# VH-VL binders against q0atu2: the designs that were tried, part 350

Target 1, 119 residues: q0atu2
Amino acid sequence: MLDKKARIRTSREYRNVFEKGKRLSGRFLIIYYVENALDNNRFGFITNKKIGMAVIRNRIKRQLRAIVREYQGQVKNKHDIVLVARAGIGKSSFEGMEKDYIAIMKKAGLFARNANKID
Key: E = the ipSAE of ESMFold2; O = the ipSAE of OpenDDE; V2 = 0.75 times the mean of E and O plus 0.25 times the DockQ between their complexes.

## First folded at step 17 (VH-VL)

Design tj49 (framework fv_dusigitumab; at its last look DockQ between E and O 0.89; V2 from the best seeds 0.82)
Fold by OpenDDE, look of step 18:
Structure tj49 (fold): chain C 119 residues (1-119), chain A 121 residues (1-121), chain B 111 residues (1-111)
Amino acid sequence: as target 1 above (119 residues)
Amino acid sequence: QVQLVQSGAEVKKPGASVKVSCKASGYTFTGYDINWVRQATGQGLEWMGWINPYAGETGYAQKFQGRVTMTRNTSISTAYMELSSLRSEDTAVYYCARDYDYYETSYFDYWGQGTTVTVSS
Amino acid sequence: QSVLTQPPSVSAAPGQKVTISCSGSSSNIGDTYVSWYQQLPGTAPKLLIYDNDRRPSGIPDRFSGSKSGTSATLGITGLQTGDEADYYCGTWDDSPSAWYVFGGGTKLTVL
């Protein structure tokens, strides 16, 4: 589980990212990202009803958290990042999600240059 | 400026198929889902389904399963909705609409001008 | 017929306030956010309210939205002749699978 310090938790925090952040879309994920004034990154996860029933949404959320944890140490610091799951993600494998996450984060320039597990 | 421009009116016979196009501009086409909504004359809005233009994933309303096909051509930022085995009840104005994901929901923030499809023998 | 229930029509004089209700269930309005769409005669729908109570850019503050329980309400103050239109509520439902649902629509007549 992500540390509480690494999580976006309030509606205000989410709104700030959505309103001030940059938006980038991948196959299964949309990311909103903005610099924060902290020394750490914070992640938010959004799974709306378009994805499917609550069981599916919760599964996807767990998988995305796992992916984010795996690569957390390779992400550039001082960012608030919100992951929005796209509707098609429900049919994706974990590896597919991971691939999409890596691709979109690279495109956003959010990975450190010396990231190892990314290639 | 975001725009969705749909193809022109169609007249079809029962049993035929119709394919309506929706050309998007003013934004990254693959970054937003496209929904299709129809409206029979004097009736309300009816959701048909969505497509993710990135890879072509779709979700259809159960009512149209097996009869509707949503596709896209990313090179020209165009979404398509094909409805087969047309019936008189399919006579309606068909709309494409951009889906904006926001928080725990999504909404249709931009709409095409609509395409009138008339099914008559 | 429609999953979400709206009054078929409402009317008021210019300058007055009207409200349009939208009733759903726990699987839709009760568990997600509602959007409202305005459809002027002979035109495509237009987003009016999103996220229960938020206005897109360009929508005047005369338009408001609210949600309570399994019902949503659209409010229009300072009614103008140009507000004469059909209004639809909409939201996502996930029972048994994800699908978008609209209200039956409400015809607003400005007297």
Scores: ipSAE 0.777, ipTM 0.927, lowest interface PAE 0.8, mean pLDDT 94
Fold by ESMFold2, look of step 18:
Structure tj49 (fold): chain C 119 residues (1-119), chain A 121 residues (1-121), chain B 111 residues (1-111)
Amino acid sequence: as target 1 above (119 residues)
Amino acid sequence: QVQLVQSGAEVKKPGASVKVSCKASGYTFTGYDINWVRQATGQGLEWMGWINPYAGETGYAQKFQGRVTMTRNTSISTAYMELSSLRSEDTAVYYCARDYDYYETSYFDYWGQGTTVTVSS
Amino acid sequence: QSVLTQPPSVSAAPGQKVTISCSGSSSNIGDTYVSWYQQLPGTAPKLLIYDNDRRPSGIPDRFSGSKSGTSATLGITGLQTGDEADYYCGTWDDSPSAWYVFGGGTKLTVL
């Protein structure tokens, strides 16, 4: 799904975003984000055991990756962005997660003006 | 800055219900989950469940399923825990705690002062 | 009994060091990260250590944490009488379903 260079890969990189980044919360998602020194964005996806068993956590990550891929062309560059699943996300629809992502990214100022789905 | 302030002590008879409040301040209430934890005298900490105050979704420990209800009022930044069909073994201090996400885990970074609930005839 | 096993009590003299163990399983400590909470007499618990070994602001570096396999350890050096408290480890577990687990607690006495 996301290109290899557009992924946050190591635990150190993830922890840096949590330590140094800004946090914004939505209904079922939290984003942590910080400027990076690259020419591109990198995305990370986090679920922990409070979300459910591994099969549920993996399904949520797959859905979030699909959402990010759909809107990645509208995201302002040079940011490391981690999406964290909140408790209760397993009861949300894909559409609900998508709407939540759009709202949070706009509030963070990470979408360009006129951010919409891109085919 | 971040503060969780709980309602005062309660004395209840067996079979009654109790509703404990937890008022949050110094942060965006809907942005963090609230967990409830109790502690009987001389005993350890016992997790009861969580509420996502934005969505209103909850998850309860199996032991309390059917007896506990967690709610919130976002306009006054307050979470509630109600425990019904009280028994003497429900006598405890009840805490609310804020759940903070960090990497692949979360932890309780701020706690309310506790609410003593005594169940006796 | 507690899913996470801690010694009921530990003691040491002022200025000494002590460790407090927390033994769990693959469904909790072995597959996630541990926090430690300090509860002074008559007060609510307070976060002491998170992410196995990190300290919140205001927690002195005399407090340390580590994790190995399914076990975690809290270390306290330079013991002071103000360190007398109950100490709890805690983490998420997903067996049989998602829930938060505390250790049984360890009473530290500085004598």
Scores: ipSAE 0.820, ipTM 0.919, lowest interface PAE 0.9, mean pLDDT 92
Fold by ESMFold2-Fast, scan of step 17:
Structure tj49 (fold): chain C 119 residues (1-119), chain A 121 residues (1-121), chain B 111 residues (1-111)
Amino acid sequence: as target 1 above (119 residues)
Amino acid sequence: QVQLVQSGAEVKKPGASVKVSCKASGYTFTGYDINWVRQATGQGLEWMGWINPYAGETGYAQKFQGRVTMTRNTSISTAYMELSSLRSEDTAVYYCARDYDYYETSYFDYWGQGTTVTVSS
Amino acid sequence: QSVLTQPPSVSAAPGQKVTISCSGSSSNIGDTYVSWYQQLPGTAPKLLIYDNDRRPSGIPDRFSGSKSGTSATLGITGLQTGDEADYYCGTWDDSPSAWYVFGGGTKLTVL
């Protein structure tokens, strides 16, 4: 579970990231990201109805939070980042989602050069 | 400038197959899912399915399962929708549309011009 | 079959106001955000409203959207002859499986 301070919580904050942020897509993930004026990173997670039934959406959201938590120390500080699940993500493995996340974060320039899994 | 350009009109006999193309330009093709929607003459819009052009994964409306196939060719930024075992009720205009994710949903922000498919004997 | 119910037609005179309703259920409009599409005669649909009430660049503020419970409404003020078109609401549904559902469409006639 991510610390409450590291989560984007309000609809207004989410929409700010979508409107002011950059968009970058991976195979099953899209990120929207923008630099913030805080001392920390904040993450948001979106699994809309095109992904599937509630049980699938809830599983994907939990898995994405786990991936983000595992790599939180590799992310450049002071960013608001929203992860959006793409159509077909329910057919991906956990490892597939993890690989996609690492690739997209590196391409966005949000990961340190030698990013590694923490603990 | 985002643009989706579809192939030209088709006339088919019952039982045949038709393959409609949708060529994307003005954006990163693999970055956005493509949906297919059809509309019979004087009728409403009917969703057929989606393709994720990056992953190659697809999802189809239950009504079209078993006779629709959606594919893409990333080297030419083109999506395809093939419908087999054509019936007269498949006579419609077929559209491709780009899927845009915003907040808690997605919607179709750009549409192709449409391809008329006529199925008659 | 259309899961979202719209009136088949509405009409008003130039300069007047009109509203178009879109009624759904808890598995669609009640649980996610609605978009509206305008289809001029002989053309492809065009995105008119997204996220219940937001306009894409280039859509005039005469067009507005709202949502209450399981219903959405499209409002058009200052009607012009060029607004004569079919209007469709649309959203995602997860019953019986994930699919995009459109309303049956409303033909707007301007006198």
Scores: ipSAE 0.875, ipTM 0.935, lowest interface PAE 0.6, mean pLDDT 92
ESMFold2 (binder alone), look of step 18: mean pLDDT 93; pTM 0.952

Design tj5 (framework fv_dusigitumab; at its last look DockQ between E and O 0.92; V2 from the best seeds 0.85)
Fold by ESMFold2, look of step 18:
Structure tj5 (fold): chain C 119 residues (1-119), chain A 121 residues (1-121), chain B 111 residues (1-111)
Amino acid sequence: as target 1 above (119 residues)
Amino acid sequence: QVQLVQSGAEVKKPGASVKVSCKASGYTFTGYDINWVRQATGQGLEWMGWINPYAGETGYAQKFQGRVTMTRNTSISTAYMELSSLRSEDTAVYYCARDYDYYETSYFDYWGQGTTVTVSS
Amino acid sequence: QSVLTQPPSVSAAPGQKVTISCSGSSSNIGDTYVSWYQQLPGTAPKLLIYDNNRRPSGIPDRFSGSKSGTSATLGITGLQTGDEADYYCGTWDDEPSAWYVFGGGTKLTVL
């Protein structure tokens, strides 16, 4: 999946993004994001028990990692970005999550200028 | 400032239905889930379910499955909880609460003032 | 009979300290994060503690929380008569399916 340097790893790092970052929400996703002091982006993925049992939560994380990997080359650098699953996401299709991610990232201004072709 | 303002007290007869409203202000309504919680007189808090107001998806506590319906109207930032086949045990104060995600959990950071529902003949 | 067990009541004099326990299981407190809610008489609940031990803005540091194993504890020091309230722990559980559980509540009397 994502390279080790592109992952938010510790609970402290995750909590920092929630504490210091901006929040934007879509249909089944929320992002929290904050500028970091690195040369690269780092991504984190969060589910909790309201989403469902562990098998469902693990499937959602896998799908979100795949979406982020596909579009990571279009993301402006120097950001820590946490994707949070909302209640009901388990009923969304992969394409639904993907569209939601693209819309949120555009709204946050985190895509490069030529991201207009993403739909 | 975040506020959740609920509809007024209701008196209902057994077998009827009640629909409580919860109007949100001071934040983007579709961006946060709404949970419903009730409290009978002198009793504790009892979770009833959630609604994701963006898509209208819901999840209900097992106890209320088949009797509760949660809906919303996004154009007026209002969530609704309807409880049918009322009986005296449903006499309670009904609260709506905003669900806030933080790390690997969530919690109820803002609550409505409560709506008293009395079920009597 | 609550999934999360709290003592029904506690009491102490003004200025003293109390603790309120909340006992759960591996599917809730043991595997997730606990919040505490304060309900003053005649009012809606209010968030007091989240993420086991963090305070929202405006909650004084005489309120504290901790978690160990399948149990959580709320601590209140420097008790004031205005602290008389019901206190509830709460958390998500996924057994048998996803739901939010509250403790049975603890009535605090300052006397």
Scores: ipSAE 0.812, ipTM 0.918, lowest interface PAE 1.0, mean pLDDT 92
Fold by ESMFold2-Fast, scan of step 17:
Formats: structure tokens, sequence, C-alpha cells
Structure tj5 (fold): chain C 119 residues (1-119), chain A 121 residues (1-121), chain B 111 residues (1-111)
């Protein structure tokens, strides 16, 4: 579970990231991200209905939160980042989603240069 | 500029297969899912399925399960939809469309021009 | 029959206002956001409204959307002859499985 202060909470805040942020796609994940004026990072998680039924969407969302929590110390401060699940993510393993997340964050320049790798 | 350009009209016999192409340009092909939608003459829009061109994963509408196959070739930024065991009821215009995620849904922000498929004996 | 119900046709005179309804259920419109597509005769559909009420760049503010419960509405004010088209609502559903559902379409005639 992420700290409440590290979570994007309102629809207005989500829409701000989609409208003002940069988009980068991975194999099963898309991130939208923008610098914020806060002293911390905030994360949002979206699994829309194209992903599957509620049971699948809820499982994916929990797994993504766990991945983000594990790597939160590697993320450059002062960003709002929304993770959007892509079609087909339900067929990915936990490890597959984790690898995709690391690759996307690295490509976006959001991981510190000296970020430790678990893979 | 984002464009989706589809292959030309096809005439097929019942029982044959048809493969429609959709060539993307003006954006990163692997970054957006592609949906296929068809429309019979004078009828409404009918969703067929999606392909994630990065992963190669697909999802199909139950009605088309077992006779539709969606593929892609990333080297030429092209998606394909192949429909087998064609019937006269498959006579329609077939569209590809780019899937755009915004907030808690997605929608089709750019569409191909359509490919007319006529199934006749 | 379509999963989302629209009137088959609507008509009005130039300069007038029309509304087009789209009725669904709790698993589609009731749970997620609606888009609207305009299809001019002989052309591919074009995105007109997304996120219930937002317009892509290039769509004039004469076009508006709203949602209440399990129904969505497209509004067109200042009607022009160039607005003659078929209009489709669309959204995702997760019953019985994940799929995109369209309304049956509404033919708008400008008298």
Amino acid sequence: as target 1 above (119 residues)
Amino acid sequence: QVQLVQSGAEVKKPGASVKVSCKASGYTFTGYDINWVRQATGQGLEWMGWINPYAGETGYAQKFQGRVTMTRNTSISTAYMELSSLRSEDTAVYYCARDYDYYETSYFDYWGQGTTVTVSS
Amino acid sequence: QSVLTQPPSVSAAPGQKVTISCSGSSSNIGDTYVSWYQQLPGTAPKLLIYDNNRRPSGIPDRFSGSKSGTSATLGITGLQTGDEADYYCGTWDDEPSAWYVFGGGTKLTVL
C-alpha cells in the first residue's frame, strides 16, 4: 500500500496528468507523467474495462501498486505519474509487469542514474 | 500527422478468407493498441477486437472468436485482420482505429478510411 | 438490437438544437465514460466527444455531451446542414467479457 500523500486522488488531478504530461508506452503499461510543485512523488493507477472483468482489473491494480511501492525510492522526486494498463496485461506475469515498469521508468529518465536493479 | 491507411476493396467467395491491412504513420506504432470495427451496408458499427502491437496480444468479440485473427508487423507499422469462413453476412466496410487511453477509459481517436469486403458467389 | 439504445433518427431546422440520447446499463455507461462518433455519408467515423463531455481539438463548442446514471446525451446547437450524419455513442462493457459497445446510431437530418 502506498502512503496516501504518494497517491493521485482526484479525477481533476488525474486529468491534469493526462493533459499536461508526457506519454511513454511499454509492452503492457503506459505512463503519463509531469513534474509537480510538491515535495514528493504521486502515483495513479488505471485499469479500464478493456483490460477485463473487475476481478482481473483489481488484481492488476494491486500488483502495479506493489511494484511501484517496491521501486519508489528509485524515482526522481517531484513527479505525478499515472500508470495505465494496456490491453493484454492480464496475460502478463508479475515479473513481466515489473520488468516493463523498470524499462519504462528508465527510458523516461525517471529512475535515478544509479538506481539499483533487482532483475 | 497521424494516419491509418487500409488496403483496397476485396471480393471473396463464401468459405474463403480475407486479410485486411492497416498501415500506421505519424506516431509510434507499438505505443497504441489497434481496434477493428466493421459496418454492414446501412447498418451500425460493430466491434471485432483489439491487438496490442507491442506485445502481440489480442482480444476478440465472442461473435468472431474462432474465425478472426489479428496480427501485426512492427517493421512496417502494419496491423492485419484476417476473417475466415466468409459468409454473405460478412459483406461490410472494415475499419481499423487507434485506441487512446484517457483517464478511466479509452476510445478511438483516429480511424482508417475503411476497406470494403464483398462476399458473393 | 444494440446494447446501447439510441433513437434511429432525429431532425430539426438549421439554427435549431437537437439532443440525441444513448441508454445503456450499469456495466457500461453506468460504470465508465462515453464517447461519441460522427459519421458523415461515405466516410469513416470521427471522434466527436470523449470522457462524457470533452471535445478533441477542431470540434466546435456547438457539440456537447453529458451523462446521468446509465444514459448519455449528445447536444448540438446552431444546427448546420453539414451536421447531417449518423451519430454513435460508444463505451467499454465488461459483461459478459470485455468488449467495446456502440449504440445503434442516430441519423440526423437537417430539414
Scores: ipSAE 0.879, ipTM 0.936, lowest interface PAE 0.6, mean pLDDT 93
Fold by OpenDDE, look of step 18:
Structure tj5 (fold): chain C 119 residues (1-119), chain A 121 residues (1-121), chain B 111 residues (1-111)
Amino acid sequence: as target 1 above (119 residues)
Amino acid sequence: QVQLVQSGAEVKKPGASVKVSCKASGYTFTGYDINWVRQATGQGLEWMGWINPYAGETGYAQKFQGRVTMTRNTSISTAYMELSSLRSEDTAVYYCARDYDYYETSYFDYWGQGTTVTVSS
Amino acid sequence: QSVLTQPPSVSAAPGQKVTISCSGSSSNIGDTYVSWYQQLPGTAPKLLIYDNNRRPSGIPDRFSGSKSGTSATLGITGLQTGDEADYYCGTWDDEPSAWYVFGGGTKLTVL
C-alpha cells in the first residue's frame, strides 16, 4: 500500500492536478501530472462509474495502486500524478494495465533515466 | 478548436441498417471516448453507448445490445455507429459526443451537429 | 420513462429566476456528479454545467448548478429570451451496469 504521504487525498488536491496539470492518455489510463512543491511524488486514482460496478472499480483501483507502488522508486520526484481509469479497463489483464502505465509514463517523461524495470 | 462533424441524413426501410459517421478534429482522437446519443422527434435524449477510440473497446446500452456496433478509424479520426434491424421507432436524430473524463465522472463537452435517420416503409 | 425525473416545462418572464429540478436515485445522482445540457431549438445539445456546479468556459454565471442527496438543480437568473430551450440533466449509473442516464428534459419558455 502506498504511504499516505505518497497519496493525493483531498478533492482540492485532485482538482489542482486536473486544472493545472498536463494530460496524457493511453489505452486504459489517462494521467494528469503536475510538479509539486514537495520532495516526494503523490499519486491519485480515479475509477468512475463508466468502468462498471463498485466491485469492478475497487478491483481496478487496487491493481493500479499495486502497479504504481511497484514502479514508484523509478518515477521522477516532485510530481502529483493522477491516474484516471478509462472505460474498458475492466476487461484488461494486470499485465495489460502495467504495460499501459509504463507506456504513458514514458511518454510523459516521468521515469528516471536509470530506471531498469521499465524496459 | 474541437469539432465533431457527422454524416448527412439517412432514409432507411425497416429491417435495414444505417451507419453514421462522426469525424473529430482539434484534439487527439484516441484520447477521448466517443458517446452516441439519439433523440426521437419531440422526445428526450437517449444514451446508446461509448467507444474508446484507442483500441476500439465499446460499451452499449442494454437496449441496443446485439443491434448496435460502434467502430472507429483512427487514421481519419472518425467514429462510426451502425444500427441494424431498423424499426420505425429508430427514427431520430443521432449525435456523437466527446466524453471528457474529469475527476470522479465524465461529461459530454462537445457534440456533433446530429444526423437525422428516418425509418419508414 | 427517463431514469432521471425533470419537470416537463417551466416558464418565467425576462429578468426572472427559474430553477429546474432533476431527481434520481442513490445509484446515479446520489453517488456521482451531474451535468446539465442546453438544447436550443433545432440544435445539438450543449454542455452547460458539469461536476454538479461548474461552468465550462463561455457559460455565463447566470447559470448555476447544485446537488443534494439524490437530486440536482439548475438555476438560471436574469432570464433572457435566448435561454428558451430544452434542458437536460445527465449522469452515470452503474446499475445494472455502467450506462449514462438523462433526465426527461425541461422546456423553458421565456414569457
Scores: ipSAE 0.834, ipTM 0.940, lowest interface PAE 0.7, mean pLDDT 95
ESMFold2 (binder alone), look of step 18: mean pLDDT 91; pTM 0.939

Design tj50 (framework fv_dusigitumab; at its last look DockQ between E and O 0.91; V2 from the best seeds 0.85)
Fold by ESMFold2-Fast, scan of step 17:
Structure tj50 (fold): chain C 119 residues (1-119), chain A 121 residues (1-121), chain B 111 residues (1-111)
Amino acid sequence: as target 1 above (119 residues)
Amino acid sequence: QVQLVQSGAEVKKPGASVKVSCKASGYTFTGYDINWVRQATGQGLEWMGWINPYAGETGYAQKFQGRVTMTRNTSISTAYMELSSLRSEDTAVYYCARDYDYYETSYFDYWGQGTTVTVSS
Amino acid sequence: QSVLTQPPSVSAAPGQKVTISCSGSSSNIGDTYVSWYQQLPGTAPKLLIYDNYRRPSGIPDRFSGSKSGTSATLGITGLQTGDEADYYCGTWDDSPSAWYVFGGGTKLTVL
């Protein structure tokens, strides 16, 4: 579970990321991301109806939160990041989603390059 | 400029198959899902299915299961929709449309010009 | 029949206001966001409204959208002859499976 401070919680905050952020697509994930004026990162998760029935959407959302939590220490600080599940994600494995997340975050330049150096 | 350009009109006999193409330009083809929608003469819009051009995964409307196949060729930024076992009621204009995710839904922000398919004996 | 119900036609004179309704259920409009598409004669549909009420760039503010419960409404003020078209609401549904549903369409005639 992500800390409350690390979650985008209001529809207004989500829409701000969609409207002002950059978009980058992976195989099963899209991220929308923008710098924030906070001391921490915030993550949002969207699994809309095109993904499947509620049981599938809820499973995907839980798995994405687990992936984000596992890698949160590698994410460059002061960003609002929304993960949007793409059509077909329900056919992916957990490992496949994890691999896609890592690839897209690296491509966006959002993963810290070196743990022993200041960006 | 985002464009979706579809193949030309087709005339087919009942029982034949038709394959419609949709060539994308002006954006990263693999970055957006493509949906197919048809419109029979004098009728409304009817959703047929989607393809994720990155993953190659597809989803089809129940009505078309077993008769429709959606594919893509990423090297030429082109999506395809093939409909088999054609019947007279398949006479329609077939559209491809780009899927855009915004907040907790998605919608079709750019559409191809349409391909008329006429099925007649 | 269409899953989303629209009146088959509406008409009004230039300069007047018209509203077009779109009625659904808890698995579609009641549960997610509605889009509206305009189809001019002989052309492909064009996105007119998204997120219940938002306009894409280039769509004039004469076009508005709203949603209440399981129904959505498209409003057009200051009607012009160029508004004569078919209008479709659309949204995702997850019953019985995930699919995009359109309303039956409303033909707007500007008298």
Scores: ipSAE 0.876, ipTM 0.933, lowest interface PAE 0.6, mean pLDDT 92
Fold by ESMFold2, look of step 19:
Structure tj50 (fold): chain C 119 residues (1-119), chain A 121 residues (1-121), chain B 111 residues (1-111)
Amino acid sequence: as target 1 above (119 residues)
Amino acid sequence: QVQLVQSGAEVKKPGASVKVSCKASGYTFTGYDINWVRQATGQGLEWMGWINPYAGETGYAQKFQGRVTMTRNTSISTAYMELSSLRSEDTAVYYCARDYDYYETSYFDYWGQGTTVTVSS
Amino acid sequence: QSVLTQPPSVSAAPGQKVTISCSGSSSNIGDTYVSWYQQLPGTAPKLLIYDNYRRPSGIPDRFSGSKSGTSATLGITGLQTGDEADYYCGTWDDSPSAWYVFGGGTKLTVL
């Protein structure tokens, strides 16, 4: 589970990342990211009703949090990063979401040079 | 400039199929979902479904399950909607629209010009 | 799909104000965010309001939106003849399964 200081918590904080951040899309995920003024990263997770009913949306968020936690030590600091579940994500495996996350984060240049040292 | 350009008008007989195209330009086609919406003459807007053009996954309104197929060709940035077993009540203007994710929702920020499909015997 | 209820028509004189209501339920407006679309005669719909109240670039501030409970409202002030159009509210709903719903539309007449 992500530490409290590593979470984007308020609606205003989320909306600011959407408004000010860069957007990159993958197969089942979109990330929005922007530099912050902190010494750490913050992560946010978004689903909406087009994804499915609440039980499905909550499962997707849990899986995305687990993926982010696994790789968070390799993410370049000082970024607010929001992961948005894309339509169709409910048909992806956990491994498919993980592969998508890795690809997007590499494309965004958000992994440190030695990002593969973790797991 | 984001633009969605649709194929031309179609006239069909009941029982036939129609396939409408929607060519995207001015943005990364695979990065945004496409929704299809229709409108019968003098009537309101009716949502038909979405396609994720990266994954090729779709979601259809229950009313159209079994009659609609949404596809795409990413090489030419084009989405397609095919409606089969046409009936006279399928006479409508068919629109494609780009789906923009924002916070915990999404909305249709750009629309094609519409394709008129007329079903008559 | 008239899951969202709008008045079929509204009218007012140039320069006046009008409001257009959109009534939904807990599975849509009550639990998500509303968009409004303007459709001028013979044209495709155009995004007018998103996220309940935000305006995309190019939409004048005389167009406003709000949401309360399971209802949303579009406000238009300083009415102009060019505002004659059909107006639709729209949002996602997850009951019984995920789908997008539009209101039935409201025809605005500027006399």
Scores: ipSAE 0.834, ipTM 0.925, lowest interface PAE 0.8, mean pLDDT 92
Fold by OpenDDE, look of step 19:
Parts: structure tokens; C-alpha cells; sequence
Structure tj50 (fold): chain C 119 residues (1-119), chain A 121 residues (1-121), chain B 111 residues (1-111)
């Protein structure tokens, strides 16, 4: 599990990222990202009702957290990053989500230069 | 500026099919879902479904399952809604609308001008 | 017929305040955020309020939104003749599957 300090937790923090951050869309994910004044990254996860019932939303959220944990050490520091799941993600595989995450993070330029990622 | 421009009015007979187009501009087409909403004369808004233009994933309202097909052509930033087995009750103005995902929900921030579809014998 | 319930019509004189209610259930309004749409006569709907209470750019502060429990409310102060329109609330429902739901719409007449 992500450390508490690595989590976006408040509505205010989420909205700050949505309103001030940059937006990029992938097949299954939309990311909003903005620089923060901290020495660490914080991640937020959004699964809205377009995805389906709460059981599905919770499953997707767990999977996205797992993906972010796997690659968090390779992400450029001092960023708040919110992952918004797109409606179609409910039918995707874990590998598909991971692939989309990597692709969109690369497009955003958020991975460190020495990042070792699965293409 | 974001714009959604829809195709012109259609007149169809019962049992026929209609395909309405929605051309998007002013933003990254594949980055936002497109919803379709219709409105019968003097009636309220009725949601039909959504499409993710990135790969073409769709979700339809149960009422239209089996009759509606939503597609897209990314090369021309255009979404399509096809409704088959038309009935007189399908006479309505059909709208496309951009879906903006914000926080824990989404809303329709831009709408097409609407396409009138008339079904009559 | 509509999943969300609105009064069919409301009316008031210019300068006055009106409120439009939108009643739902725990599976929609009670569990997510509400949007409001304004539809002027003969035109497409326009986003008026999102996230229960937020206004898009260009929407004057005369328009306000609130939510409590399974109900939402649109408020319009300083009513103008140009506000005469149909107003719809909307939100997502996920029972049994994800679908967007609108209110039945409210006709606002400026007397």
C-alpha cells in the first residue's frame, strides 16, 4: 500500500490538481498532474460511476494502486498525480491497465530518465 | 474553442435505420467520451449511451440495447450514432455531448446543435 | 418516468429568486455529484452547474447549486427575462449498471 504521505487525501487537494494541473488521456486512464512543493509525489485515484457499481470501482482502484506502487520509484519527484479511470477500464485486463499507465506517464514525461519500464 | 457539429435533419420510415454524425473540434477527440442524448418534441432529455473514442468502447442505456450502435472515426474526429428498427416514438432531436470527467463524476460540458430525426409512415 | 424528479414548472417576476428541486435516490444523487443544464427555447442544452455547486466560466453567480442527501437544488437570484428556459438536473446512476439520468425538466417562466 502507498504510504499516507504519498496519497492525495482531501477534496481540496484533488480539486487543486484538477484545476491547476495538466491533463492527458489514455485508453483507460486520464491523468492530471501538477508540481507540488513537497519532497515526495502524491497519488490520487478516481473511479466514478461510469465504470459501474461500487464493487467494480473498488476493484479498479485497487488495481491502479498496485500499478502505481510498482512504478512509483521511477516517477519524477515533486508531483501530485491523479489517475481518473475511464469507463471502459472495467473490462480491461490488469496488463492492459499497466500498459496504458506506462504509456500515458511516458507521454507526460513523468518517468525518470533511468526508469526501467515494461514497454 | 470546443465545438460539436452534427449532421442534418433526417426523415425515415418505420423499420428503417438512421445514422447521425457528430464532428468534434477544438480539443483532443480521443481524450473525452461522447454521449448521446435525445429529446422528443415537448419532452425531456433522455440519455442513450456513451462512447470512448480512443478505442471505441461503448455503454448503452438498457432501453436501446440491440438497436443502437455508437462508433467513431478518429481520423476525422467524428462520432456516429446509429439507431435501427425505427419507430414513431423515436421521433426526436438527437444531441451529442462531450463528457468531462471531473473529480468523482462527469458532466456534459459541450453539446452539439442537435439533429432532428422524424419517423413517419 | 424520469429517475430524478423535478417540478414541472416554476414562475416568478423579474428580480425575484426561484428555486428548482431535484429529487433522486441513494444510487444516484445520494452517491455522486449533480449537474444542471439550461435549455433556452429552440436551442441545445447548456451546462449551468457541475459538481453540485460549481459554475462553468461565463455562468453568472446569480445561478447557484446545492445538494443535501438525495436531493439537489438550483437557485436563481435576480431573475431576468432571459432566464426563461427549461432546466434539467442530471447525474450518474449505477443500479444495476452505469447510466446517466436526467430529471424531468422544469419550465421556468418569468412573469
Amino acid sequence: as target 1 above (119 residues)
Amino acid sequence: QVQLVQSGAEVKKPGASVKVSCKASGYTFTGYDINWVRQATGQGLEWMGWINPYAGETGYAQKFQGRVTMTRNTSISTAYMELSSLRSEDTAVYYCARDYDYYETSYFDYWGQGTTVTVSS
Amino acid sequence: QSVLTQPPSVSAAPGQKVTISCSGSSSNIGDTYVSWYQQLPGTAPKLLIYDNYRRPSGIPDRFSGSKSGTSATLGITGLQTGDEADYYCGTWDDSPSAWYVFGGGTKLTVL
Scores: ipSAE 0.819, ipTM 0.933, lowest interface PAE 0.8, mean pLDDT 94
ESMFold2 (binder alone), look of step 19: mean pLDDT 92; pTM 0.950

